# VH-VL binders against Probable pyruvoyl-dependent arginine decarboxylase (pdaD), part 13

Target 1, 139 residues: Probable pyruvoyl-dependent arginine decarboxylase (pdaD), of Prosthecochloris aestuarii (b4s6j7)
Amino acid sequence: SIFPPQCERISVEEGLKSLSPGEITFAVMARNSTNEHGRLIASSIGVALPADESVYGYLSEHHPYGQTEEQSGEYAEDLAATMLATTLGIEFDPNKDWDEREGIYKMSGKIINSFNITQSAEGQNGLWTTVIACAVLLP
Short names: E, the ipSAE of ESMFold2; O, the ipSAE of ESMFold2 at other seeds; V2, 0.75 times the mean of E and O plus 0.25 times the DockQ between their complexes.

## First folded at step 3 (VH-VL)

Design c13 (framework fv_temelimab)
Fold by ESMFold2-Fast, scan of step 3:
Structure c13 (fold): chain C 139 residues (1-139), chain A 122 residues (1-122), chain B 106 residues (1-106)
Amino acid sequence: as target 1 above (139 residues)
Amino acid sequence: QVQLVQSGAEVKKPGSSVKVSCKASGGTFSSYTMHWVRQAPGQGLEWIGGIIPILGIANYNQKFKGRATITADKSTSTAYMELSSLRSEDTAVYYCARGGEWLRSYYGMDVWGQGTLVTVSS
Amino acid sequence: QIQLTQSPSSLSASVGDRVTITCSASQGISYLAWYQQKPGKAPKAWIYAASTLQSGVPSRFSGSGSGTDYTLTISSLQPEDFATYYCQQLNSYPYTFGGGTKVEIK
């Protein structure tokens, strides 16, 4: 899906927040775009999930997703979609297909790279699967 | 299992503010939405707002926007609701309630605090 | 915002009676929950996703409906069921509740 220009302002590496340094780390970032009157016109969210055996084990035990890189990516996609809908005040079924006509766009990418998440007290680095979702609020 | 324990009853004067706390124990705090709901004596339930602690993003009912401030401290697993410019009409029991985890946000509010009575009288 | 209207506002019934409570939304919704509240207590989650019972809720309770019209039914009312029941929509912010239906003993 093609992101409109409002959605291209997200930076996943900058400003990521960690869930728990002692547990599985879900790193997220949210950005809002407003017009000159302060009205919300677009929102975007990035999610990063470690691609390693400890994450796979945690997801198998605590979530409906299993122990593979593919299933971790699927979970990250559901997280990004659900969190984006929640930040907009919209309850969205993550089992429903995304539709650009609703002003919601999804870009799924398994950008496996190594970076340090400085907002964690423990410092987080490693291989990460990242997903970006964005919504443009259409009247 | 998670339990929510709220701060004690408060008596306030009109025009003042009140800050109610809600401490979660026994479960993951950051990935759940924490909501605030009030109930005036003999009346129904009214949603004030909610926060997703990991995102630091709060959403509010427009009726309370500008007066309510919802925050969360992840290190203590505590959510807060502050309501300013209090009026007699704000006399109510204030509840915190846990929404669903991100994939289950639409499951409703499954765990509730015991409630905090806030009385506003001149 | 989505408005929820419950009917009746109150009803009196006897043990063993079938009780039906309705909740009507001002627009189509998919995510509706029901709560049970007894006097002096916090609400308890009762039904979610319109028809799924919370753990520990007796099977005599059921929820149904779609779109704008939803119902909670108690097939055979028991003494512990006397309470006020609230519906809630979770489709969009602000989340809203119905006005409640008080189920009283005859």
Scores: ipSAE 0.007, ipTM 0.574, lowest interface PAE 8.5, mean pLDDT 72

Design c14 (framework fv_zilovertamab)
Fold by ESMFold2-Fast, scan of step 3:
Structure c14 (fold): chain C 139 residues (1-139), chain A 122 residues (1-122), chain B 107 residues (1-107)
Amino acid sequence: as target 1 above (139 residues)
Amino acid sequence: QVQLQESGPGLVKPSQTLSLTCTVSGGTFSSYTIHWVRQAPGQGLEWMGRIIPILGIASYAQKFKDRLTISKDTSKNQVVLTMTNMDPVDTATYYCARGGEWLRSYYGMDVWGHGTLVTVSS
Amino acid sequence: DIVMTQTPLSLPVTPGEPASISCRASQSVSKYLAWYQQKPGQAPRLLIYGASTRATGIPPRFSGSGYGTDFTLTINNIESEDAAYYFCQQYNSWPYTFGEGTKVEIK
């Protein structure tokens, strides 16, 4: 099984500094703005990945965010699972091998819990002021 | 029907940079994966990397990671392969191919361009 | 990297006979294996994905089987038009890797 990540909330300014060599680290930050897009950061070192308007449009269409707690979790889980799978060199697919799929979803659940808290902390100028950082230790 | 078409130079000199474009027409672009695969003359297929255009996420085979970049232009339905420091051993036919939808599909590469031969020589 | 080994590398067959090609992975790839056909001067054509699902438009004489590390492509009642190279490919982990290819020749 994949070891579960340790996740914590940190300031936006600290998010990019938390990336360490030898660790797989995820840092998620987002902007609540129609003109500016969220950014997903995933790393064994550091990867900053822009998400354009069409990404959130697509995911909202397939996972209507805010409709139910379950649908909101699935939206965040698919985003986190895609980032985690990409970092591990595995293309995300919910039909993948049982053990591998379970590991990815378990890790994504921890990221989701942190992500939901971050979303509720939305503040000044429509920006989220916190980053969710997760470290993953692999054998 | 969805079609993929590669375009770029047929000849590159050693140490130069290769740039190939894959244009997608007749169907959905952004939510599917686009792969680059090459085939040296008389040899088998070699996966180089892929991009998920809607996310802007690219992944590469380790042997190419230091000199290969795959990027996208969603407004033009194009994916671009850029590879630096070309060598005669990089002579091959280069294909782009469409994989499955990134979230919910486990399909193989179902649509391929017809390939473009790139010869690396002085 | 996961190494894909195909056997045989060359397969002479008589029209109407069945043909089988084996593909073995150095590590488990679960069901994430595809088979492609390639004729000279042409791009590869997807035949089978998910180890056993035929792609759209592929004749029923083509079938795939296997799971984990051992996979087989079977062509029942082979036809002259089936002379081509056949490649297996794993897509469970990157880098995605292909087998060496099997040349099917009509005798």
Scores: ipSAE 0.007, ipTM 0.551, lowest interface PAE 11.0, mean pLDDT 69

Design c15 (framework fv_felzartamab; at its last look DockQ between E and O 0.03; V2 from the best seeds 0.00; counts 0 for: pae E 15.7 > 2, placed apart)
Fold by ESMFold2, look of step 4:
Structure c15 (fold): chain C 139 residues (1-139), chain A 122 residues (1-122), chain B 107 residues (1-107)
Amino acid sequence: as target 1 above (139 residues)
Amino acid sequence: QVQLVESGGGLVQPGGSLRLSCAASGFTFSSYTMNWVRQAPGKGLEWVSGISYSGGITYYADSVKGRFTISRDNSKNTLYLQMNSLRAEDTAVYYCAKGGEWLRSYYGMDVWGQGTLVTVSS
Amino acid sequence: DIELTQPPSVSVAPGQTARISCSGDNLGKKYVYWYQQKPGQAPVLVIYQDSKRPSGIPERFSGSNSGNTATLTISGTQAEDEADYYCQAWDSSTYVVFGGGTKLTVL
């Protein structure tokens, strides 16, 4: 998915100041569930923002089994940043790991920010456990 | 000690060219966006051009687009401004300014050089 | 395209509070930066991201930004604060945009 141009990250508190009661807006969610005892689950949203405000940013979602919170978040962030890098024509070796590709994106100067929103949990037998990561897009 | 030192200013006739240099020290030059900002005598600040930390993306004010070229050499910690087709309106002190890091949502210029004077007159 | 408007001058007595405004359409949705420039010197960043102070900037400098207006506030103004002050924001079409500047006089 893509971010509209001229977007920036804001805090939840700052975002709430920008909303009116009863306002309708878009929310992007990643969710994951399990009823298997001991199963690691996570939900992540990755975000990448271009240095050029006139260009779309990218977001991704990832809802793995068996990954740590850190692994899940980094994967989602990598996805978003790599989609943006491809759109911007940044040359990179797709066989390189995230650390190396992140370095290439950093050297390009075309990606200003990347981050992730991740929630994780471990399942309990016979009970559904659900995790949701959510980003709200202010109009 | 973070330092930026501009050089290459001087007196030039209209239509002429100059190349400005900015020597950087005391920080990891290759991690930061860099800018040129000018100030005509008795006037306010006017942003001229910016360049990404790698040199891959360049930006120009409309007033200089097509005439000025920003570049950098990260191995020499040096920022450049090639100024062609100079006009009287380009007369100003030209400042080199350090911008933000790659992954930071930060567009401020926290370190400035002393400036170099460019005078365009007949 | 955004244009940043500042008053051309502001005067305050020593020890009083100075407020310098910077106005632009929906400026509160952008980060604002403030620079101090004394005669014959390069600008110095005094406020970044609306309200944060770089290391070495006195606590009497503060900033705010909401709606269409950002404000630089100098409490307990001292003679050394006499300078020109510029606000700055980012715009996607014109990139780095400065206000016209405000001359602060401490009388």
Scores: ipSAE 0.000, ipTM 0.528, lowest interface PAE 15.7, mean pLDDT 83
Fold by ESMFold2 at other seeds, look of step 4:
Structure c15 (fold): chain C 139 residues (1-139), chain A 122 residues (1-122), chain B 107 residues (1-107)
Amino acid sequence: as target 1 above (139 residues)
Amino acid sequence: QVQLVESGGGLVQPGGSLRLSCAASGFTFSSYTMNWVRQAPGKGLEWVSGISYSGGITYYADSVKGRFTISRDNSKNTLYLQMNSLRAEDTAVYYCAKGGEWLRSYYGMDVWGQGTLVTVSS
Amino acid sequence: DIELTQPPSVSVAPGQTARISCSGDNLGKKYVYWYQQKPGQAPVLVIYQDSKRPSGIPERFSGSNSGNTATLTISGTQAEDEADYYCQAWDSSTYVVFGGGTKLTVL
């Protein structure tokens, strides 16, 4: 997914003040579920924002099994930032690990922010457990 | 001129404590990760501990975890290493080393102090 | 858990090319840093991010990193290059990791 130009991140509380009942808006959502005992699940949204506000940023979705909250969030952030870096023509070695590549992207001066929104849980036998991460785009 | 100056080394008995200091100058200390690296006599380099630019995240080698505490005071441009429960194997020259910006090892440890000797001896 | 393996020593004649290896599992997926240490002195960074030289490091120092092996190369080796050399990488479980060091002798 694409993060529109001229958009800024705001808190959930501030965003809710901007919505009216019955209003339709766009959202990017990652969802994951399990009923297996001990199964790690996560849902992540990764975000990467360019320094040039006229250019699109990127959002990614990731909903793995068997990853920690940190692993899932970093993967999602990696997806978004790497797609943005590719679009911006930033030179990087795709075979390097995420934290190495993140340094290159930031030193380029073309990617000013990357972050993730992640929710995780561990399943219990006989109970459905669901995790959701969501980014809502406001007018 | 970027400088790092360690102090606080000395002779201590097993089980004792020391606090090392590293005074930094010539760069924006609060923008960089910092590290302690040690070298036992006749041995190679061993990373001991690292700390994020703000001090909010700390890292330790398994050999010192639970016994050593890294900290920094960005208002004084000073890095610290509190060393407790010292053992003979902790005997080494301890170096203060400037790391990369923003929690990254992106630039390696590009400036090192001259080290301070810690001797742990019965 | 990555461990970095270096040969204990390397010998070269003056003016010849020295190559010091650093081996680790999938090391090519990590950036490698090289340090020079002369007796009684603190280490000095000579290569960062596999192949880049800090300001003040002679052009005869170069580096590469591919597969499981990084290599520090010193062309036209001089007597003052005689030192211990350490490679370094970062690992998510053990954090900063140094190789065991290589004594370069210029004969």
Scores: ipSAE 0.006, ipTM 0.604, lowest interface PAE 9.5, mean pLDDT 85
Fold by ESMFold2-Fast, scan of step 3:
Structure c15 (fold): chain C 139 residues (1-139), chain A 122 residues (1-122), chain B 107 residues (1-107)
Amino acid sequence: as target 1 above (139 residues)
Amino acid sequence: QVQLVESGGGLVQPGGSLRLSCAASGFTFSSYTMNWVRQAPGKGLEWVSGISYSGGITYYADSVKGRFTISRDNSKNTLYLQMNSLRAEDTAVYYCAKGGEWLRSYYGMDVWGQGTLVTVSS
Amino acid sequence: DIELTQPPSVSVAPGQTARISCSGDNLGKKYVYWYQQKPGQAPVLVIYQDSKRPSGIPERFSGSNSGNTATLTISGTQAEDEADYYCQAWDSSTYVVFGGGTKLTVL
């Protein structure tokens, strides 16, 4: 299907560099994940306010216990879709509105698609995963 | 290595309360949706309740809504089911079962405990 | 709301193919999961997302799902396959829904 070019061309590194403080809002969530010292890891979610009904969300997390890139991508996509729906005043529940077979969100006559680009790298105290996710309201 | 162990089952009178626990090990508990599924003696499987990875979203079968409460403590890798206003029809083996990851995939359950028996009888 | 219907019992001879159906309105638009349960034991996931087999499940187990009917197929059925089998789907209104179960007897 037709997706905005910006959702197709963002690398994690370039996406993070392209976000400006004036264009994003932050939500901080504790994942109940701990590093080797038992410290809770907080995830920061930045969301660009939509000018074209798209939202870019990002997070950077420490996953020392074998969390997959796929899990991080799915989480970021759900959050980007939730923030987009909230911004547009659309009632949305990612668990109820996710169509597992079609890989899209369907709700109240609206369709939201989501995408992610995920990067993981070994860092101090284990694996760090950085994700940029994009959610788009389809016409 | 991946394991779920239920506890807390027993005999209780109608109208009573009981709390079940499910201890998880061998996987990142905080990343998965968890479920309670029950089976009455000689009967089929009946889904009871599900909870998201964070505990922020819960779902209940109509038969238990308003009486049962699902919760989790990710720091202890433990799932709970608080059962109030118990009825004879709630007599069953209660299984905890691991669902899918995070905000998606309540759909299938790949790891199950051995179950704990709850008997509601006068 | 979806309701899943299974035959209460299916019988096959050893080495023959067993087919267990699960029917529901537009079930082919949903993912179906299959569980095996032996007496006194917890259920075991044998097929997920219509046709995928978890690690450790024998290749003789397969699944399909189209229209209103999902089917679990066990080729070359062995005595150890004797068990109750349950299908399961997700519905946004009623959430996790199980079929009534099918007792497979290997005679």
Scores: ipSAE 0.007, ipTM 0.571, lowest interface PAE 8.9, mean pLDDT 75
ESMFold2 (binder alone), look of step 4: mean pLDDT 93; pTM 0.955

Design c16 (framework fv_benmelstobart)
Fold by ESMFold2-Fast, scan of step 3:
Structure c16 (fold): chain C 139 residues (1-139), chain A 121 residues (1-121), chain B 107 residues (1-107)
Amino acid sequence: as target 1 above (139 residues)
Amino acid sequence: QITLKESGPTLVKPTQTLTLTCTVSGGSISSYYWSWIRQPPGKALEWLGVIYYSGSTDYNAAFMSRLTITKDNSKNQVVLTMNNMDPVDTATYYCARGGEWLRSYYGMDVWGQGTLVTVSS
Amino acid sequence: DIQMTQSPSSLSASVGDRVTITCKASQGISKYLAWYQQKPGKAPKLLIYAASTLQSGVPDRFSGSGYGTDFTFTISSLQPEDIATYFCQQLNSYPYTFGQGTKLEIK
């Protein structure tokens, strides 16, 4: 494991400042819009986004949660799990003895819980203004 | 039925290196996660580290500088190596299945019988 | 590191009694807590994981509860074969840490 990561809740604008040469940063994106901040965060975790795709659009396609108040906690775990799996290059093998999706969700929950926060979102309608950024040192 | 058995020296002199082998039967170490835990006489259990099916490892930071866990899939064995042994390292050493973050909610469900290692001059 | 504190350190009870042991974490650990039984000269045996889930094959007189920092382990009706030391373990963050143990004896 390349953990424990140090995780912080930061504004989307400050996401760019959390990137340092030689660091891998993965973040729970909390903005339902396409912009350069989202692209740079996706790039830092090894995700190549098409020019017309948002980070949220990409993540929601892979983990299709609705943006409701009741789903805020699960949604934060889903985003963290997706980013973590992508960053670690975790392969999904249907012949393994454990459910990779469930395992990844448990780990993402631990990262969120260790920071002592329950969600990265505010309210309904899927508009997000903050991220949870976890920095991991490169080998 | 999966079973684990620890083997290695029972007496080690100060400054020497300890090598313990955990032999797994009834299942493959190419799957799951394999931990080492120790227990000094009359003391609490202490987690040392884990090796993943992939060969990746995570260690307790207190031991990281002198601890190495490896495995040999062809022999179905997990190996613990700990350098610079000291009398305070006297303990019963266990191998167990479990201990990585992705499967940690299941606890450690299968344990070896343990092997007592005494460190003295 | 997360410190795990068990209470009591030792306990004597009669066959048929309800026995309760507590475990406190120095930081929030959600449900990532396991309980083990260790008989003299033997390896620990997993009884409960995820704070309240009974391991397969474990008698239903054993139960666990709790969330966050405060956890309890209960034996509803003590049997002679339950004489052992019981340990809690947090599995929320590295390094995984254990409580100091509770020694249970029959009076």
Scores: ipSAE 0.000, ipTM 0.527, lowest interface PAE 14.7, mean pLDDT 69

Design c17 (from r09 with heavy chain Y100W K102R, light chain S30R; framework fv_rolinsatamab)
Fold by ESMFold2-Fast, scan of step 3:
Structure c17 (fold): chain C 139 residues (1-139), chain A 119 residues (1-119), chain B 107 residues (1-107)
Amino acid sequence: as target 1 above (139 residues)
Amino acid sequence: EVQLVQSGAEVKKPGSSVKVSCKASGYTFTSYYMHWVRQAPGQGLEWIGIINPSGGSTNYAQKFKDRATLTVDKSTSTAYMELSSLRSEDTAVYYCARSWLRTGYFDYWGQGTLVTVSS
Amino acid sequence: DIQMTQSPSSVSASVGDRVTITCKASQDIRKYLAWYQQKPGKSPKLLIYAASTLQSGVPSRFSDSGSGTDFTLTISSLQPEDFATYFCQQYYSTPWTFGGGTKVEIK
């Protein structure tokens, strides 16, 4: 369980099952996508909201064939920290496009893909590498 | 129960190196960042650097970049700080401390390791 | 580097007193501020983070107010176990930096 207001790195299995309204305010997820032959072709980072059964993501521009698990984890942690800080009244990176929706910030303008977070990573033709879940006591 | 247990006190000669250990227990070692902070006797706290135990990525305060080396051993859940080219002004208590996020506030600290640098 | 200045450097107070400690950042750090308590011979203990959020298990007599550059730690009713040195820390920008500390002495 996550003690708000904080973010915690959780298992991919836990993240896919436990993204529930009221306990987790948002999650930042990192995913590697594969082609039909199993080769890594892309990495993306997105934000998931418990009330939305999709994950909004964007393609990493730094490497066309994906990121290491370590790099994906660091990116997801930095983004989650930025979003938590913004929610607590601390300004985030001004180069990010964020809109407030239903009491939480969503990425906008940079969305490349959406994912159904209730399905396993295998059903989405990709591998989840990192889940950072954040909890904030919002009214 | 989260614990960070550090190695014992050391006395070193100027010009030598010291390596301090910090053994973590009670949580998933690779899910949290580890920082190193020192405190000279009767003085304030000074941040040395950070390591991500998952991948081994490090970042150092500029003052320590050429002398400090942070490492981890995931199999034993142990973090290490090595400081080389020791001077008398390096005499301090050295702490390891954990953070949940890369942005660093420290929820658990080791008990500290006194390093004394003298002839 | 961001400089953190604490005042006073020491204060003598009696049990039951309200004690305030000030921390000033050399530039805007928003809410990226933590407070630690250090008892003699012990490691620091986290009291408050994100400028105003009390760490779980910390007594409610501890609170902080402030944002940007000026922050104040308040102990509403000083207890014997509160004799300690208190440090503020910014975590807005590397390197993380700490205030010089305020020693609270019970007389």
Scores: ipSAE 0.007, ipTM 0.526, lowest interface PAE 13.1, mean pLDDT 73

Design c18 (from r07 with heavy chain D57Y K103S Q106R, light chain R93S; framework fv_rolinsatamab)
Fold by ESMFold2-Fast, scan of step 3:
Formats: sequence, C-alpha cells, structure tokens
Structure c18 (fold): chain C 139 residues (1-139), chain A 121 residues (1-121), chain B 107 residues (1-107)
Amino acid sequence: as target 1 above (139 residues)
Amino acid sequence: EVQLVQSGAEVKKPGSSVKVSCKASGYSFTSYWMHWVRQAPGQGLEWIGIIYPGDSYTNYNQKFKDRATLTVDKSTSTAYMELSSLRSEDTAVYYCARHGRYSWLRSFDYWGQGTLVTVSS
Amino acid sequence: DIQMTQSPSSVSASVGDRVTITCKASQSISSYLNWYQQKPGKSPKLLIYAASSLQSGVPSRFSDSGSGTDFTLTISSLQPEDFATYFCQQSYSTPYTFGGGTKVEIK
C-alpha cells in the first residue's frame, strides 16, 4: 500500500501507546495457548482521527478463521481499514471501496491512501496476524 | 454448502429445562462464532448469546445469563443451547445463526430452521 | 441496551411498487446495521450488512441508506418473492437488538 511521510515510522510499541478509550472499533484477538486452548475475544478499542491528521497507531490481533497465511494478510488490511472507518464513523465496504487502479480505499468521499501493516511472528505459524495501521485522512 | 440443522419441536412444563441442538456442516465449525436468537409467536427477534466453538468462550445477553448455557461438541460439529427454569413467556422459536466470515462486519449470515419450544402449564 | 424502532409495522403494496422501511437507533451505531428478510414459517435471511453492503446473491433492488441513528431500507421495485417481514438489527454493541419488524403484504 502507499505509505505517506507522516506514517514512516510506526512501531508496535508506539501503536500500543496510541490506543485511547472513548471511540469504539472492533478487534478479534487470538492468543497462542501452551496448556489451554486459544481464545477469540471480541473487543472494542479505538482512536479518534482529526480531519487532516493521522493516527500514530492502531493495533489489532486477528485470527483468520482457518485461512491461509496469504489470506491472513488480506484480512488484516481489510480489518485495519474497517476499524479506522468505524472510528471515524465512515461507511465502508471493503469489497466496493477498494480502488484497484490506485491501490487505495475510498470511504464516503474521503481517501485513506496508505496502510502500514506489520505481521507478528505468531501470524506466520498460528494463523494469527497483528496489524498496525497508519492512515492519512484526505478531505 | 453451509447448513445449520436444528433439533425438533419440544413441549415442556414450567420450571423444566430444554436443550436445543444445532448441527453445522459445510464449513470449519471451530472457526466461526455461533449466535442464538429467539422469536416469540408473532413477535420480534431477541438475542440470547454467542459462543466461539474453537474454545467454548461465551458471551450472554444479561436477560438470559442466569438461565442460558451455550455449549458445543467439536467432534460432531454441534452447538447446544440449554434454557432452564422455563416460563410460559419462553414459548418461542429458537434459532442458531452463524456469525459472518469477516467477524468485524458482524452479520448473521446463515440461520438454522428454528426449533419451536412450547412451555405450557 | 440500544433500542431499535422500526416503522411502519405493516405496509400493503403491489408488485412494482417502491417500498421504504425506516429503522431508528436510540444511540449512534455508526454503520453497524443489518437487514433481514423473513417469510412465514422460515428463518430470517441476511439481506444487507454494515448498513450498505449487499449480501451475495441478494438482488440490487434492495438498498439501505443512512448512518448513525436513522436508516432506511428501500425496495425499488417490489417483486412477488419480496412479500415478507423485514427486520433491522444493530451490531454496534451487545446485546445485539432487533427492530420490531415490518410486514410487507400483498394489496
């Protein structure tokens, strides 16, 4: 995806610190289990995005429901876009709002034109992926 | 093809319990959340709760939390809803419904045919 | 709990008519609104999810508009198979709650 200058450096640590209560987004969290079964927990955490600013991190863990590692990456991107749209109160459909030519999402007249998605080590072996998203909201 | 097939109709006495089954086929049973919803005759739909079959994690509507128990049997791809201390107001069609493929979009994409539970004195 | 108010409770219509059903949430639910169709003796069927997304296989004559608290399901040209009861549902927070239903019946 296209990465704008204001999103050049976003780390997992910074992403975690940027999470704030007060706005609700959706995350499905899957955990590695050594002695107990893994768990999918639905949670609601979000960060507000001002009109011409970007969020410095949005963290989600997602279990891709038995999907391949390749599909896990696709779902992480759709999940990040959906969660950011939800935080902004923007109507969003990942099947309709993807602009194939430009490689960006167009959401309710606004363009989110960059995502930085980092997959954790767990995502490679356990069908889990961690996504950190940084987006610039255009008028 | 995805199918959810529920157990047959039951007539129960007040104070008893009922256990409804929902057998899933055509998809990975342990990878999708399962909802339970009821509908009283001629009335609207009421959400009972949700279970994740992969680890049996549950979340209940507070109205039902003290009487409803959601369980699964992974070996038979079957989900169960047990409702105890039945009252006449519990007379309803009970549905299981699968949570959609993309869990963050929160749709109930496939529904069982329903199980009529009649509670009569 | 979030209350969903649906109107009208019933409407009589003819094939070819434009039918509009409204759904109001007691607080903002963003775009977490689903629409279901239920025929007599049958289970509900998903029509629309996330306010605007048409479920696979659902005809394009079905559409939803709105966000936040006010939503409208439109059937642009009613067909014989569309006579049914329609329910909205918020999925913004648990417990998930449904509107009271709108019965679309033949004139």
Scores: ipSAE 0.000, ipTM 0.529, lowest interface PAE 13.2, mean pLDDT 71

Design c20 (framework fv_rolinsatamab)
Fold by ESMFold2-Fast, scan of step 3:
Structure c20 (fold): chain C 139 residues (1-139), chain A 125 residues (1-125), chain B 107 residues (1-107)
Amino acid sequence: as target 1 above (139 residues)
Amino acid sequence: EVQLVQSGAEVKKPGSSVKVSCKASGGTFSSYTMHWVRQAPGQGLEWIGRIIPILGIANYAQKFKDRATLTVDKSTSTAYMELSSLRSEDTAVYYCARDRGEWLRSPYYYGMDVWGQGTLVTVSS
Amino acid sequence: DIQMTQSPSSVSASVGDRVTITCKASQGISNYLAWYQQKPGKSPKLLIYAASTLQSGVPSRFSDSGSGTDFTLTISSLQPEDFATYFCQQLNSYPYTFGGGTKVEIK
């Protein structure tokens, strides 16, 4: 399994809304839609916080998500790790704390690992890309 | 040609609060990190904190954590710094400044490439 | 907090001189270092980021060498517009601390 056990219940809708108080994992969903010319026409992102809170938003600007599965996955991972770190009081920046050799984030003696699943499908309004990411605090 | 324009100078009494604005124009606002830095007269630069507008997440220097609040209004492309419980040693020019790169995994290295003109806050009785 | 120690606090120089300013971090900061120029009454201007990368529009006479804890800003041939105060800043961890500044003055 690409996700560790604590991330297994995370899904696009239910996982974001069902995090319980005390869980230290974040779930992030990013979804993009492109028109027939490959231009981004819709984006959304949702974040689930520990303590049974969820946040959903719609992004009108294109650039944070990009138009590729890889870019959407990276954005979702960075957001999940950032939200987890801020909730735990860890001072963290995904642009600095990413260790390319290990594929993990390191900050102040704590390790945050993030995972994502990216899916794309053709729809009536072009190509839709959905990303689900989960961040976990490692020992 | 991004510009940052700050609100005007203020004179405040000890124990009060001040809220400084920083309006961005000429570029994308939401995906760039905004920093706040101060400089006491004749002194060096001191970092207060930063905010990522698209996420609404702020990080602070421990010294300012209990007194500073950083917020943004994306609809007006304006960032705000509020500092409470003012003391005479808070007298300084306060700057907003934007990181050179868009907030994402790339670019990897930071630096503040666009600065506001500064707002003088004087705290006196 | 990471302490940034900058030296000298001031240097007197003439146009055409080579000027060197040092900046030392109290712990390793890799290449997360920036250099700024500030003239009296003005906002700081970014010169160099990522320890050695010149900001667009900055003259090639400005350069930096170093990584980890020891960094050096060099102005290879000082121009009249270069008389200013220079600050280094670490961007490795919060708070993003600045050096004390070096004033480059007319000899």
Scores: ipSAE 0.008, ipTM 0.553, lowest interface PAE 9.0, mean pLDDT 70

